VHH binders against B box and SPRY domain-containing protein (Bspry). Designs and how they scored, part 29

Target 1, 197 residues: B box and SPRY domain-containing protein (Bspry), of Mus musculus (Mouse) (q80yw5r259to455)
Amino acid sequence: SPLLTQLWAASVLGSLSGVEEVLIDERTVSPLLHLSEDRRTLTFIAKKSKVCSDEPERFDHWPNALAATAFQTGLHAWIVNVKHSCAYKVGVASDQLPRKGSGNDCRLGHNAFSWVFSRYDQEFCFSHNGYHEPLPLLRCPAQLGMLLDLQAGELVFYEPASGTVLHIHRASFPQVLFPVFAVADQLISIVRGPLAT
Short names: E, the ipSAE of ESMFold2; O, the ipSAE of OpenDDE; V2, 0.75 times the mean of E and O plus 0.25 times the DockQ between their complexes.

## First folded at step 21 (VHH; framework vhh_7mjh_2)

Design k4 (from g6 with I103V; at its last look DockQ between E and O 0.84; V2 from the best seeds 0.81)
Fold by OpenDDE, look of step 21:
Structure k4 (fold): chain B 197 residues (1-197), chain A 123 residues (1-123)
Amino acid sequence: as target 1 above (197 residues)
Amino acid sequence: EVQLVESGGGLVQPGGSLRLSCAASGFTFSRYAMSWVRQAPGKGLEWIGRIYSSGNTYYNPSLESLVTISRDNSKNTLYLQMNSLRAEDTATYYCARDREGWVFDSPEYMDVWGQGTTVTVSS
């Protein structure tokens, strides 16, 4: 239920206790990106790094990166600080997302394996499988929150500061999903979740 | 009507400088990222650089030292400053509205193009 999702979002926003610790998998980081030592900040670099290891998991063309830990069941929430970037994508991707190549198969939101909130300059959209749904936002969000309910098959994008739901996508998600990121301007940073005790 | 019109091209000697302009109309220029692209005779399109609405600029690494992109939103105008021009910089230069240019070498994601202005570098 959309209402339930909204209520849940509100509850999550109230406590922030449900925000998960998400770290970037350094092996997946595109040579167009710099990953911070704490594995939370992706910075777009205008020149491809020459010091990238050649792992099969690494994106080689698009400025993409995956989180280190997959979601398989339950409810998940994470927040990304995007205030510094005019070009980013955030959301989820399946493990079937190809890593190598310049085609749409590796481009987030342009394939069946990724579901992303996209900003490019002043345009916002939700993208999946080459379909781009415009999101007429009144202002640029400084942070984006993601709520993923794998059981319900719902992905919610919201603005943490206001609690405003920006978009809800319902789908039969695959069993394995990763938080996914792309940035082509400045940087984005995953907000630190509570330390897992 | 959405339109881009380049100007400022011409003949220039090697080592010379040139500033190109691109006048935008028919859309809210200040809200869009803009790119410069060039095409040398007999060659494919080469992306030169991009400027976001924020003013953040990114350049083709091979051309970064030779070019500067700027914009004047009050004039709906995009600029390309080129210095130390060489014969190999001879090309038609295009400005383009950038809609999904996530990778530097992807001019295919420009949705509006000007007619181009030709720059010839020759002694």
Scores: ipSAE 0.868, ipTM 0.933, lowest interface PAE 0.5, mean pLDDT 92
Fold by ESMFold2, look of step 21:
Structure k4 (fold): chain B 197 residues (1-197), chain A 123 residues (1-123)
Amino acid sequence: as target 1 above (197 residues)
Amino acid sequence: EVQLVESGGGLVQPGGSLRLSCAASGFTFSRYAMSWVRQAPGKGLEWIGRIYSSGNTYYNPSLESLVTISRDNSKNTLYLQMNSLRAEDTATYYCARDREGWVFDSPEYMDVWGQGTTVTVSS
């Protein structure tokens, strides 16, 4: 039911403290990505930056980045503008997500440490632990909302403009989760929270 | 039957140019990302570049000044333009349907391959 889905989304969002202030942790950003000065926009540059500082937290092969914001309890929401990219992953990752190497341990959705909504060209899926669930979306979202309820163990992907739920994943999540991102086409941007200027 | 067929290979002199074609059939070409890959004699696969259904392209940095990938979705055809060819560009060139090839080494996500077309650069 479109009406019931819209009312459910509005009710859940109304119980939140607002869209979170989420910023990318520059120390984690892959050399294949450029991070904007306001720390909200990741742009795929298709070649490794030679000026990128080596950090233990930095992804060195996959075009990934983590947010600095850690979630340990409660209900959280954030929104990513994805209208300019046809190749991205967004979701959450454990602090135990490995950073180095070309293996699946660092590839978002291909390990037990990451849970992502994934787009590649016109194909969408939800991915975790090497399992990929196709999502036959009728249209490409311009914005993608994430809603995380750590008490209920629920991660929701929704379209903010319509309130349409795109996917729900239920799991017993680890204690510490970070928003996580990957980009392989153009750019994605975290939408500013209501407390930002 | 899902099929990719490369053509346009042959013998060229150093400094020459060549345009390869890849004819696609048996699937909705306009909805898929596509890649070009090459294999020089006695060497491994080398990814050349990717083009999304949108037309956005990304290239292996070592080759980006030498190649241009384009597509004509109405003709189900992928193209590789190569310029200023050198002896080291002698290889078999493959087109592939690219299902989730990130930067380069994801051949497991190239689910359909052509038979290849051979380019020989020799004086």
Scores: ipSAE 0.725, ipTM 0.860, lowest interface PAE 0.9, mean pLDDT 86
ESMFold2 (binder alone), look of step 21: mean pLDDT 85; pTM 0.854

Design k5 (from g6 with S30K; at its last look DockQ between E and O 0.89; V2 from the best seeds 0.81)
Fold by OpenDDE, look of step 21:
Structure k5 (fold): chain B 197 residues (1-197), chain A 123 residues (1-123)
Amino acid sequence: as target 1 above (197 residues)
Amino acid sequence: EVQLVESGGGLVQPGGSLRLSCAASGFTFKRYAMSWVRQAPGKGLEWIGRIYSSGNTYYNPSLESLVTISRDNSKNTLYLQMNSLRAEDTATYYCARDREGWIFDSPEYMDVWGQGTTVTVSS
């Protein structure tokens, strides 16, 4: 709906100034990922790091990471710079997302606990519970914006530069959601938002 | 018809080098990530490496020092350069189109395969 798109665009513009800063939880970072000191940039490393602490929260196979702060209520927005990566997933995951293992249960978009925008080379899709909806994008987004309305039960993916809504997913989301990330090519970086006051 | 055709296999002595080619047709080659996979006699499939449309390459850590993957989009061709070949590298080598392969993952996410080309390393 054009009206819905416009409404969401307006919501995004209004929410950007009041959104919490999103940082990566180091404890969750896969050994296939390097996390920057500022906790915003995930870099794919083709070889597992030998120096990785063994926390139960850490993904051990897939190149996944969770944000440090969960969303429980309200409207949330964050932006990820994905310009340099041909393989990434960004979105949200519940705290029920398993961390250990090589199965689909830990693979973002292939389980019931994650909702992600996925790029693999020149293909884009929205993935949830093993269902992959193709997104016929005309160009590769340099940045992806996420808008999560927990009250409305809506997750919106949009291109920040143009304001174009790329996908809207409506669902009854669980009570606790985390921004979630995966990268298997180069790096992705969370764009710095306003400081939480 | 979507097709991949490997070539360049053969007999090579230990320590030798070999370059395999994979010719793609029936699809827009330049838009897809491509992988090399091999299967030794009596063994399972082993992922060798991947190249994205960007040219970024990633390899199986166990083989990284021995292989180089490249592509020529103008020729719709994928290449696998292998150096310092060993007897253990004897296998049928396949090129495959990746659809959602990520990390040393299962061939289940490769939707197009070639017929394979056999490499035998023997003195």
Scores: ipSAE 0.868, ipTM 0.934, lowest interface PAE 0.5, mean pLDDT 92
Fold by ESMFold2, look of step 21:
Structure k5 (fold): chain B 197 residues (1-197), chain A 123 residues (1-123)
Amino acid sequence: as target 1 above (197 residues)
Amino acid sequence: EVQLVESGGGLVQPGGSLRLSCAASGFTFKRYAMSWVRQAPGKGLEWIGRIYSSGNTYYNPSLESLVTISRDNSKNTLYLQMNSLRAEDTATYYCARDREGWIFDSPEYMDVWGQGTTVTVSS
């Protein structure tokens, strides 16, 4: 299948094969996070910064951020370096994901608008709509690959170094999805895609 | 039986220091994030800080200059060092096993609690 082919190619040709240029939308970044100049690294700072809280797209409570890139059709892949963090969420969110407030509607995985691979310390799960599926991983991944097939309705989480599929979620996704991120320990970084050359 | 037991509370003078301990049993302590929480008389719960299994710590900004959290995974023990104590630090101090308590926490994401140890700061 095209998903299996891309996963295999990513493992053989290096972590960048088949990945896209994904950059974080600075307007969405929580005040608990610092965004690097290249818009790829989110660092948890635990103390709210002076960033403008009246930006309508900004998450103002949870340490979330969205990518600027929207996916509407087709097959998409991106990779996040998670080596330095033991508390993060990565996945996709609908454009309808609320940005403001302390409620579950903005907490990734606790609402119908977000689908995330979640790590909290040594525990991993996949979360959507308040349902949390434990993932019994043998080791902590250093990189986490996401592969979204909107035609097949599949979201795949894999480890690029080994080609190991960590989880597959099948769903009828909404029309517009963004890569979504949260971090509450140290940092995570989006790996540069080949289109950036 | 999963259990947390705090100790080391007592009477201390303003400006003094105190170290609290939390003995863990019945689970693999080194795999879990842990938190300290306190409750002053007549007040709600106040989160003090979190330590991940890695040793990384994050603190309530209002308390970060007064406290240090540490752990000894070989002894299954969590510690809270408190310095420059004030009368308003009089409280019952709890340790808790922290499951998904992201931002300055809510208690429903701490699934195991100790019974607490009382610290009284008085002249």
Scores: ipSAE 0.706, ipTM 0.847, lowest interface PAE 0.9, mean pLDDT 86
ESMFold2 (binder alone), look of step 21: mean pLDDT 85; pTM 0.856

Design k6 (from g6 with F104Y; at its last look DockQ between E and O 0.80; V2 from the best seeds 0.80)
Fold by ESMFold2, look of step 21:
Structure k6 (fold): chain B 197 residues (1-197), chain A 123 residues (1-123)
Amino acid sequence: as target 1 above (197 residues)
Amino acid sequence: EVQLVESGGGLVQPGGSLRLSCAASGFTFSRYAMSWVRQAPGKGLEWIGRIYSSGNTYYNPSLESLVTISRDNSKNTLYLQMNSLRAEDTATYYCARDREGWIYDSPEYMDVWGQGTTVTVSS
């Protein structure tokens, strides 16, 4: 039920107190992306940086990045401002996600190591392991909230402004998960705390 | 019936310019990303660029100095402007509806293709 889903989301938000700080791990950032000084904004540059990098942790083909913070237990929440981009993915990835190559093993949502909410132009999906669940949203969200409950095995995508739950995925997650990001149009920004500000 | 029809191809001299058109029908053109792709004789497909429904454009870096993509949503038409053409730009040029191309452009992510229009650059 939509009403029961909204009540569940409100209950999770009410029990999740305190500040969750998520910052991008600069060592993982694709050469197609620019990372802001405060490590919260990824901008799609469309051309590989001229700096040649040896970083083993860096994605070298897909415009991906990981957060520095790993989640292993408990409840976690973070919010991404997506207002300016029509091509992005946000979600979680295991520490086993490969970094190198043009194959599906590094393409978010196309492998067993990543779980993402995806936007491509005016179409939205939840993607994992090559399976794409269309999400028929009526409006493009300006912000996306993520709630990860590792004990319950739930990943929730919601709109902070309205409290509307956009999608819930239930799974047996691996022990170590990182917030993961991709952008192929303009920019996305991690915001402070579980609500937009 | 969803269709894309390219036009404007032909023979041009080296250094010349050409504008290709792609007429879209049978779907809400203004809601979809669109791409141009070309295939030179005896070679594989080469992605030229993408335009989102917003009008934002992204190009293959090797071609970005030669091409400009635009769209007119009121006429359901996609355009490719090509300048300073060279013999190696001889190819069949396709427009395609782009459903998930991202930065890797392959046929399985383009769900509707035109029949193509041929551009020959010859002395």
Scores: ipSAE 0.744, ipTM 0.869, lowest interface PAE 0.8, mean pLDDT 86
Fold by OpenDDE, look of step 21:
Structure k6 (fold): chain B 197 residues (1-197), chain A 123 residues (1-123)
Amino acid sequence: as target 1 above (197 residues)
Amino acid sequence: EVQLVESGGGLVQPGGSLRLSCAASGFTFSRYAMSWVRQAPGKGLEWIGRIYSSGNTYYNPSLESLVTISRDNSKNTLYLQMNSLRAEDTATYYCARDREGWIYDSPEYMDVWGQGTTVTVSS
């Protein structure tokens, strides 16, 4: 979309001022993850935490977490620092994403309810509904930017430092989407956006 | 041809130590996460641990105190050091190339396996 491209250029080239504040919903955080106090950093832990409360919203098997705020309309942008992790998924998921279970229905990118950029060691791909499109990246991105245009039906992954678009996915997205995260090595952190007024 | 070949198995007494090796060929070893998995007689596969290309390691919590995984990329070799071996550690040990193993109980996401090396712990 020309509009998306222009908006992207404006948002990426202008400043981080267009980046939204995204916080993790602590209720969704897998017992395999530790959430920082500022609700921005997810750390993979070797042992399942016994302290996790049993909320229906909580992922119980896969190391997943959802953002606290859903997107329902418009253009959204957020950035995740992924430089410390060799295994992560970032993107969006619908509210229909199941939370409980070890099956593919809860595994990001392996179901119809999630759209994610995935790294596993030196391999990168875009994953949705069990389809994995390899992304032949020349180098590991330290940060990943996401641009979601719900009206245009476009999800863009880009490298903020270079402005390089890594992948564009076009789809008819559901009405409600959440930023979604998974990490199975070290940690990932959401870059702080401006405070919502 | 992509191949993994385990070695170092054998008979060991309880309390003993053993180091297993896994030689990789046919692919760029240094770019892949690798895992160790074992299968005891009559039991299912048990994931032991993983090492990423970065060198970061993760272990099955039940075995963490007993095992150490390392790699030598210059030799295309994966290692499993086991200490304080017990009878229950008797198993065939496999090395595997890890492609999508996100959690400890998902050995099915390993795409290349060795033939395995058998470890018998007995007095």
Scores: ipSAE 0.868, ipTM 0.933, lowest interface PAE 0.5, mean pLDDT 92
ESMFold2 (binder alone), look of step 21: mean pLDDT 85; pTM 0.856

## First folded at step 22 (VHH; framework vhh_7mjh_2)

Design m1 (from g6 with E108D; at its last look DockQ between E and O 0.84; V2 from the best seeds 0.81)
Fold by OpenDDE, look of step 22:
Structure m1 (fold): chain B 197 residues (1-197), chain A 123 residues (1-123)
Amino acid sequence: as target 1 above (197 residues)
Amino acid sequence: EVQLVESGGGLVQPGGSLRLSCAASGFTFSRYAMSWVRQAPGKGLEWIGRIYSSGNTYYNPSLESLVTISRDNSKNTLYLQMNSLRAEDTATYYCARDREGWIFDSPDYMDVWGQGTTVTVSS
């Protein structure tokens, strides 16, 4: 697999050159989340912030957020620091993912529009369309890397520090995908990509 | 058998304090997030708070100032400290094991429940 080869290369070379700059779309951020000024860190907050209800892009119930930039073609890679959180979801979602509501339609991994690696305390799984595949991890990853090959139809979750592939999902993905995030414990942070020259 | 057993309930005067305990058995307690939930007479279930295996705690904003959740993994016990109790705090208090609860969420995300312990706040 080209993705596996790339993972190997990245792990061997220790290079983050292929990691993309991913920023959170502040318009999508749930009122249960605080977004850092640099648009990379999502912090779970116990009390909902006052947010304008008229923003159609904003998640209003689940602690979700989308990246600002969509992926449409090619190979994409990004990394999320998850060391501080015992409850998070990271992965991709289509633009069809509903934003409003408390139902499974908006709950990441519980609908057809999201593909996520999920941690809840000591349990890990890959979730899509209400199916949850347990991932028997030996330890909690401090960081999660995502590799998305839209052409090949592959989404890979890996641990950057070890290069260990945690899960590979193959599917016919929609044309437009966004990195998606959820956190219900402390914070998660997107690793900064290479500086734009 | 997986089991949760609450204790410590009883009669308390307004302004009083009470500490509830929840003894867990039949599973690895230290690996699970735990929640407290209460149900007042004639009312629905109200989520009180959650504690992750890490010790991180989250509370219902309406109750945050009144409650403290802690755990002792060596004793497989969950605790709920309540202070400045009011009449409206009269309820049956339940501990529950969280499996998929993310936010101040529905009891549907809790897969193990205790029998409950009743707290009555009255002068």
Scores: ipSAE 0.874, ipTM 0.937, lowest interface PAE 0.5, mean pLDDT 92
Fold by ESMFold2, look of step 22:
Structure m1 (fold): chain B 197 residues (1-197), chain A 123 residues (1-123)
Amino acid sequence: as target 1 above (197 residues)
Amino acid sequence: EVQLVESGGGLVQPGGSLRLSCAASGFTFSRYAMSWVRQAPGKGLEWIGRIYSSGNTYYNPSLESLVTISRDNSKNTLYLQMNSLRAEDTATYYCARDREGWIFDSPDYMDVWGQGTTVTVSS
């Protein structure tokens, strides 16, 4: 039901009261990325650092990172400021997402372990398991909101300023999900959650 | 109908400079990321760099001091400026429409390729 989904999204997130504090897990951050001191901003540095390769949880090839927060039940929301980047992926990943190698098992959206809203230049997709659903957006969002309902099996991408739903994905998700990120142009930043401040 | 045509290749002395052009037609050039890729004789493909529709550029770190990528959206043209050329830069140079290249070592996600233009660096 598209009308019920739109009303639900507008009702829950119109005041930002449901947005969580999400921080990047510094142990997961790819050598192609720099993580800010407050653990909210990922900047693409385009050169692999040799000093970052020895953490077991670190992505070593793709410019990925995970949040430290795990979701197992219930309804969760977070927002990413994407206005400075034309190449990023944001969404959720299973704790089983592999960290090492150049293969598709670590490439977000190209495996069964990751579900992402993807922007590459002026093209937008939702991607999971190697299937890419084009999203013909008329304008580039400045912020991207995510709603995850693990009981209903829904992942919603929306624009916080307008409340507009950009995409809904329905699936049976695994029991443990983390917010996941990739960036290959400039930077993205996690917006502070009101529940933690 | 979708076409990319490279030009500007030829013989260059070591230490010299060369500018390659790539003329695009049959699609809205200004909306797409573009990449340059090269192939030395008997070798595999090597990604050189990427330019987004915004003009932001990213380069293979091994080549970043050698190359500059630019675009002129009003002329539907992509450029590769190469300086301080060495013998190992001898290759066929391709422009490509870049649909999700992401990493620097893999040109696997280029969906349209030019025919290539050959650069030979020799005395």
Scores: ipSAE 0.719, ipTM 0.855, lowest interface PAE 0.9, mean pLDDT 86
ESMFold2 (binder alone), look of step 22: mean pLDDT 85; pTM 0.858

Design m2 (from g6 with S106T; at its last fold request DockQ between E and O 0.87; V2 from the best seeds 0.82)
Fold by ESMFold2, look of step 22:
Structure m2 (fold): chain B 197 residues (1-197), chain A 123 residues (1-123)
Amino acid sequence: as target 1 above (197 residues)
Amino acid sequence: EVQLVESGGGLVQPGGSLRLSCAASGFTFSRYAMSWVRQAPGKGLEWIGRIYSSGNTYYNPSLESLVTISRDNSKNTLYLQMNSLRAEDTATYYCARDREGWIFDTPEYMDVWGQGTTVTVSS
């Protein structure tokens, strides 16, 4: 029910000390992306740089990046400002996510190593292992919140301004998960949290 | 009845310009990303570029200096302007509804295709 969903979201968010700080691991950033100095903003460049992928951790084809911090236990929450992009993916990936190649093994949501909320123009879906579940959102969110409960095996996507839950995925996640990102239009930015100014 | 119909192809001399049109019907054109793709005789598909419903465009880097994609959502029409045409630009040009082409040439995610319009660049 909507009421139970709202009470659950409020309870989970109330049990956190705040939204966790997430920073992009510059070693993973695709040559199709530019990473800001504060490691929070990914901008889609649309052309590979002349100095492509000399790092083993760098995605070399898809416009992906990973966060630096992995999650192994507990509750974690982070928020991404997505108001400027109509083409992005945000979620989590295991440490086994391959970095190189044009195949589905590196394409977020098209493999067993990644779980993402995806927007492509006006269409939204949740994607994992090649399964793409359409999400009939009533409006395009300006911000996306992620809540990962590793004990319960739940990944929640929500809209921070309203507290509305957009999607819940339940799974037995692998031991180690990283926040993961992709951008193919303009930019997305990780926010410090609702208490940061 | 979802349809895409290209027009504007024909014979053009090297160095010339040509504007292709793609008329959309049977769906809400203004809500979808659209792509142009071409196929030269005996070759595979080559993605030209993409335009999102917002009007943002992204191009195949090898073609970006030669082409401009635009759309008129009030007329349900997609356009491809081509300039400084060369003999190697001889191809059949297709418009396609783009459901998750993402970055480059991923035609398996384009779910509606036009029949194509042929451009021949020859003296």
Scores: ipSAE 0.747, ipTM 0.872, lowest interface PAE 0.8, mean pLDDT 87
Fold by OpenDDE, look of step 22:
Structure m2 (fold): chain B 197 residues (1-197), chain A 123 residues (1-123)
Amino acid sequence: as target 1 above (197 residues)
Amino acid sequence: EVQLVESGGGLVQPGGSLRLSCAASGFTFSRYAMSWVRQAPGKGLEWIGRIYSSGNTYYNPSLESLVTISRDNSKNTLYLQMNSLRAEDTATYYCARDREGWIFDTPEYMDVWGQGTTVTVSS
C-alpha cells in the first residue's frame, strides 16, 4: 500500500536524529567530475581533468564518486539536491564496486554492487544488477532523500519536500555500503547534515 | 511508427561547412535526449554529442570545436552543424534517440536510429 509506505517513511524519518553528514571522497572522484571545496557538490565537466591524481580508488571512466564514510549498521539518511541535473544516479554501492574500466562493472545500476535511483532526461528508474525498474513519476524531484535500514535490508528513495516515497528496495545488503553518486549533466549537491561528533 | 530521418549529407570540400537535420516522428521528441553518431568507412561507431530535453549539450572532446548540436522541438528536428570539415570527417552520420546514454555511450542505449546520411569531404 502506498499509504503504508508513506507512513513507514515518516516513522523512519521521525526516528532519525537528522540527516547524515555525507561528504565525497575526493580520491574516488572521476576525472569527468569537479568536486567542490566543501566536498558536497559534483559537477560534470564532460572533459577529463588533467589534474586528477591516479589513485587506485578513483573512478577513471564513468562519472562516479563515493562518499568518504561507509555505512555498516543501523539507520542512515541523506539528501541530494538534484534540481539542476537531468542525468544522475544516487544510491549506495558496496566496497566491491570496481573503480577502473568503462564496462558495466563500473556503471552504477548495471552491476551487483550498486543500487541507484536513476534519472536520464525524463525517465526515472531504480537500477540494480542491470535490471531497470521504471518509476512513473509525475514530476521531476528537486531533491532526493535516501533512507537506508541495514538491519531491515531496505533502501528507500523519497521526495523530501512532499514526503512521497518514490521507491523501496529490499535486499540482503553487503556489510559495507557507501553513498554513491554519478552525474552526466550539470551538477548535484549533497544537502548539509549535522557534523558527526 | 517511431522513426528518425536524417538529411543534409553530401559532398563538401575540405574547410567547408554542413548542417545535418534529423526529423523525428512517432514519439514525443521534446521529452528525449538525442545524440549524433557517425561511422567512417571501415571504422566503428563514434559518438559525436548529445543534447538533453533541457537543451544542455555535451560533445566528444575530439570533435567539440567542430560541431554544434541543437534542436527545435516545435519542428521535432535535431540538428548537427559541422564546420571546418576534413577528409577524416567523411562518414555516415546517424541521429539516435538516447536512453541512459552517458559519456561513453554504447549503441544498446540508443533505441531509435535513423537510416543515416552520408557526408563525403573531398577536394
Scores: ipSAE 0.870, ipTM 0.936, lowest interface PAE 0.5, mean pLDDT 92
ESMFold2 (binder alone), look of step 22: mean pLDDT 84; pTM 0.852
ESMFold2, fold request of step 23: ipSAE 0.740, 0.726, 0.719; ipTM 0.870, 0.861, 0.852
ESMFold2 (binder alone), fold request of step 23: mean pLDDT 85, 84, 84; pTM 0.854, 0.853, 0.854
OpenDDE, fold request of step 23: ipSAE 0.869, 0.868, 0.870; ipTM 0.935, 0.935, 0.936

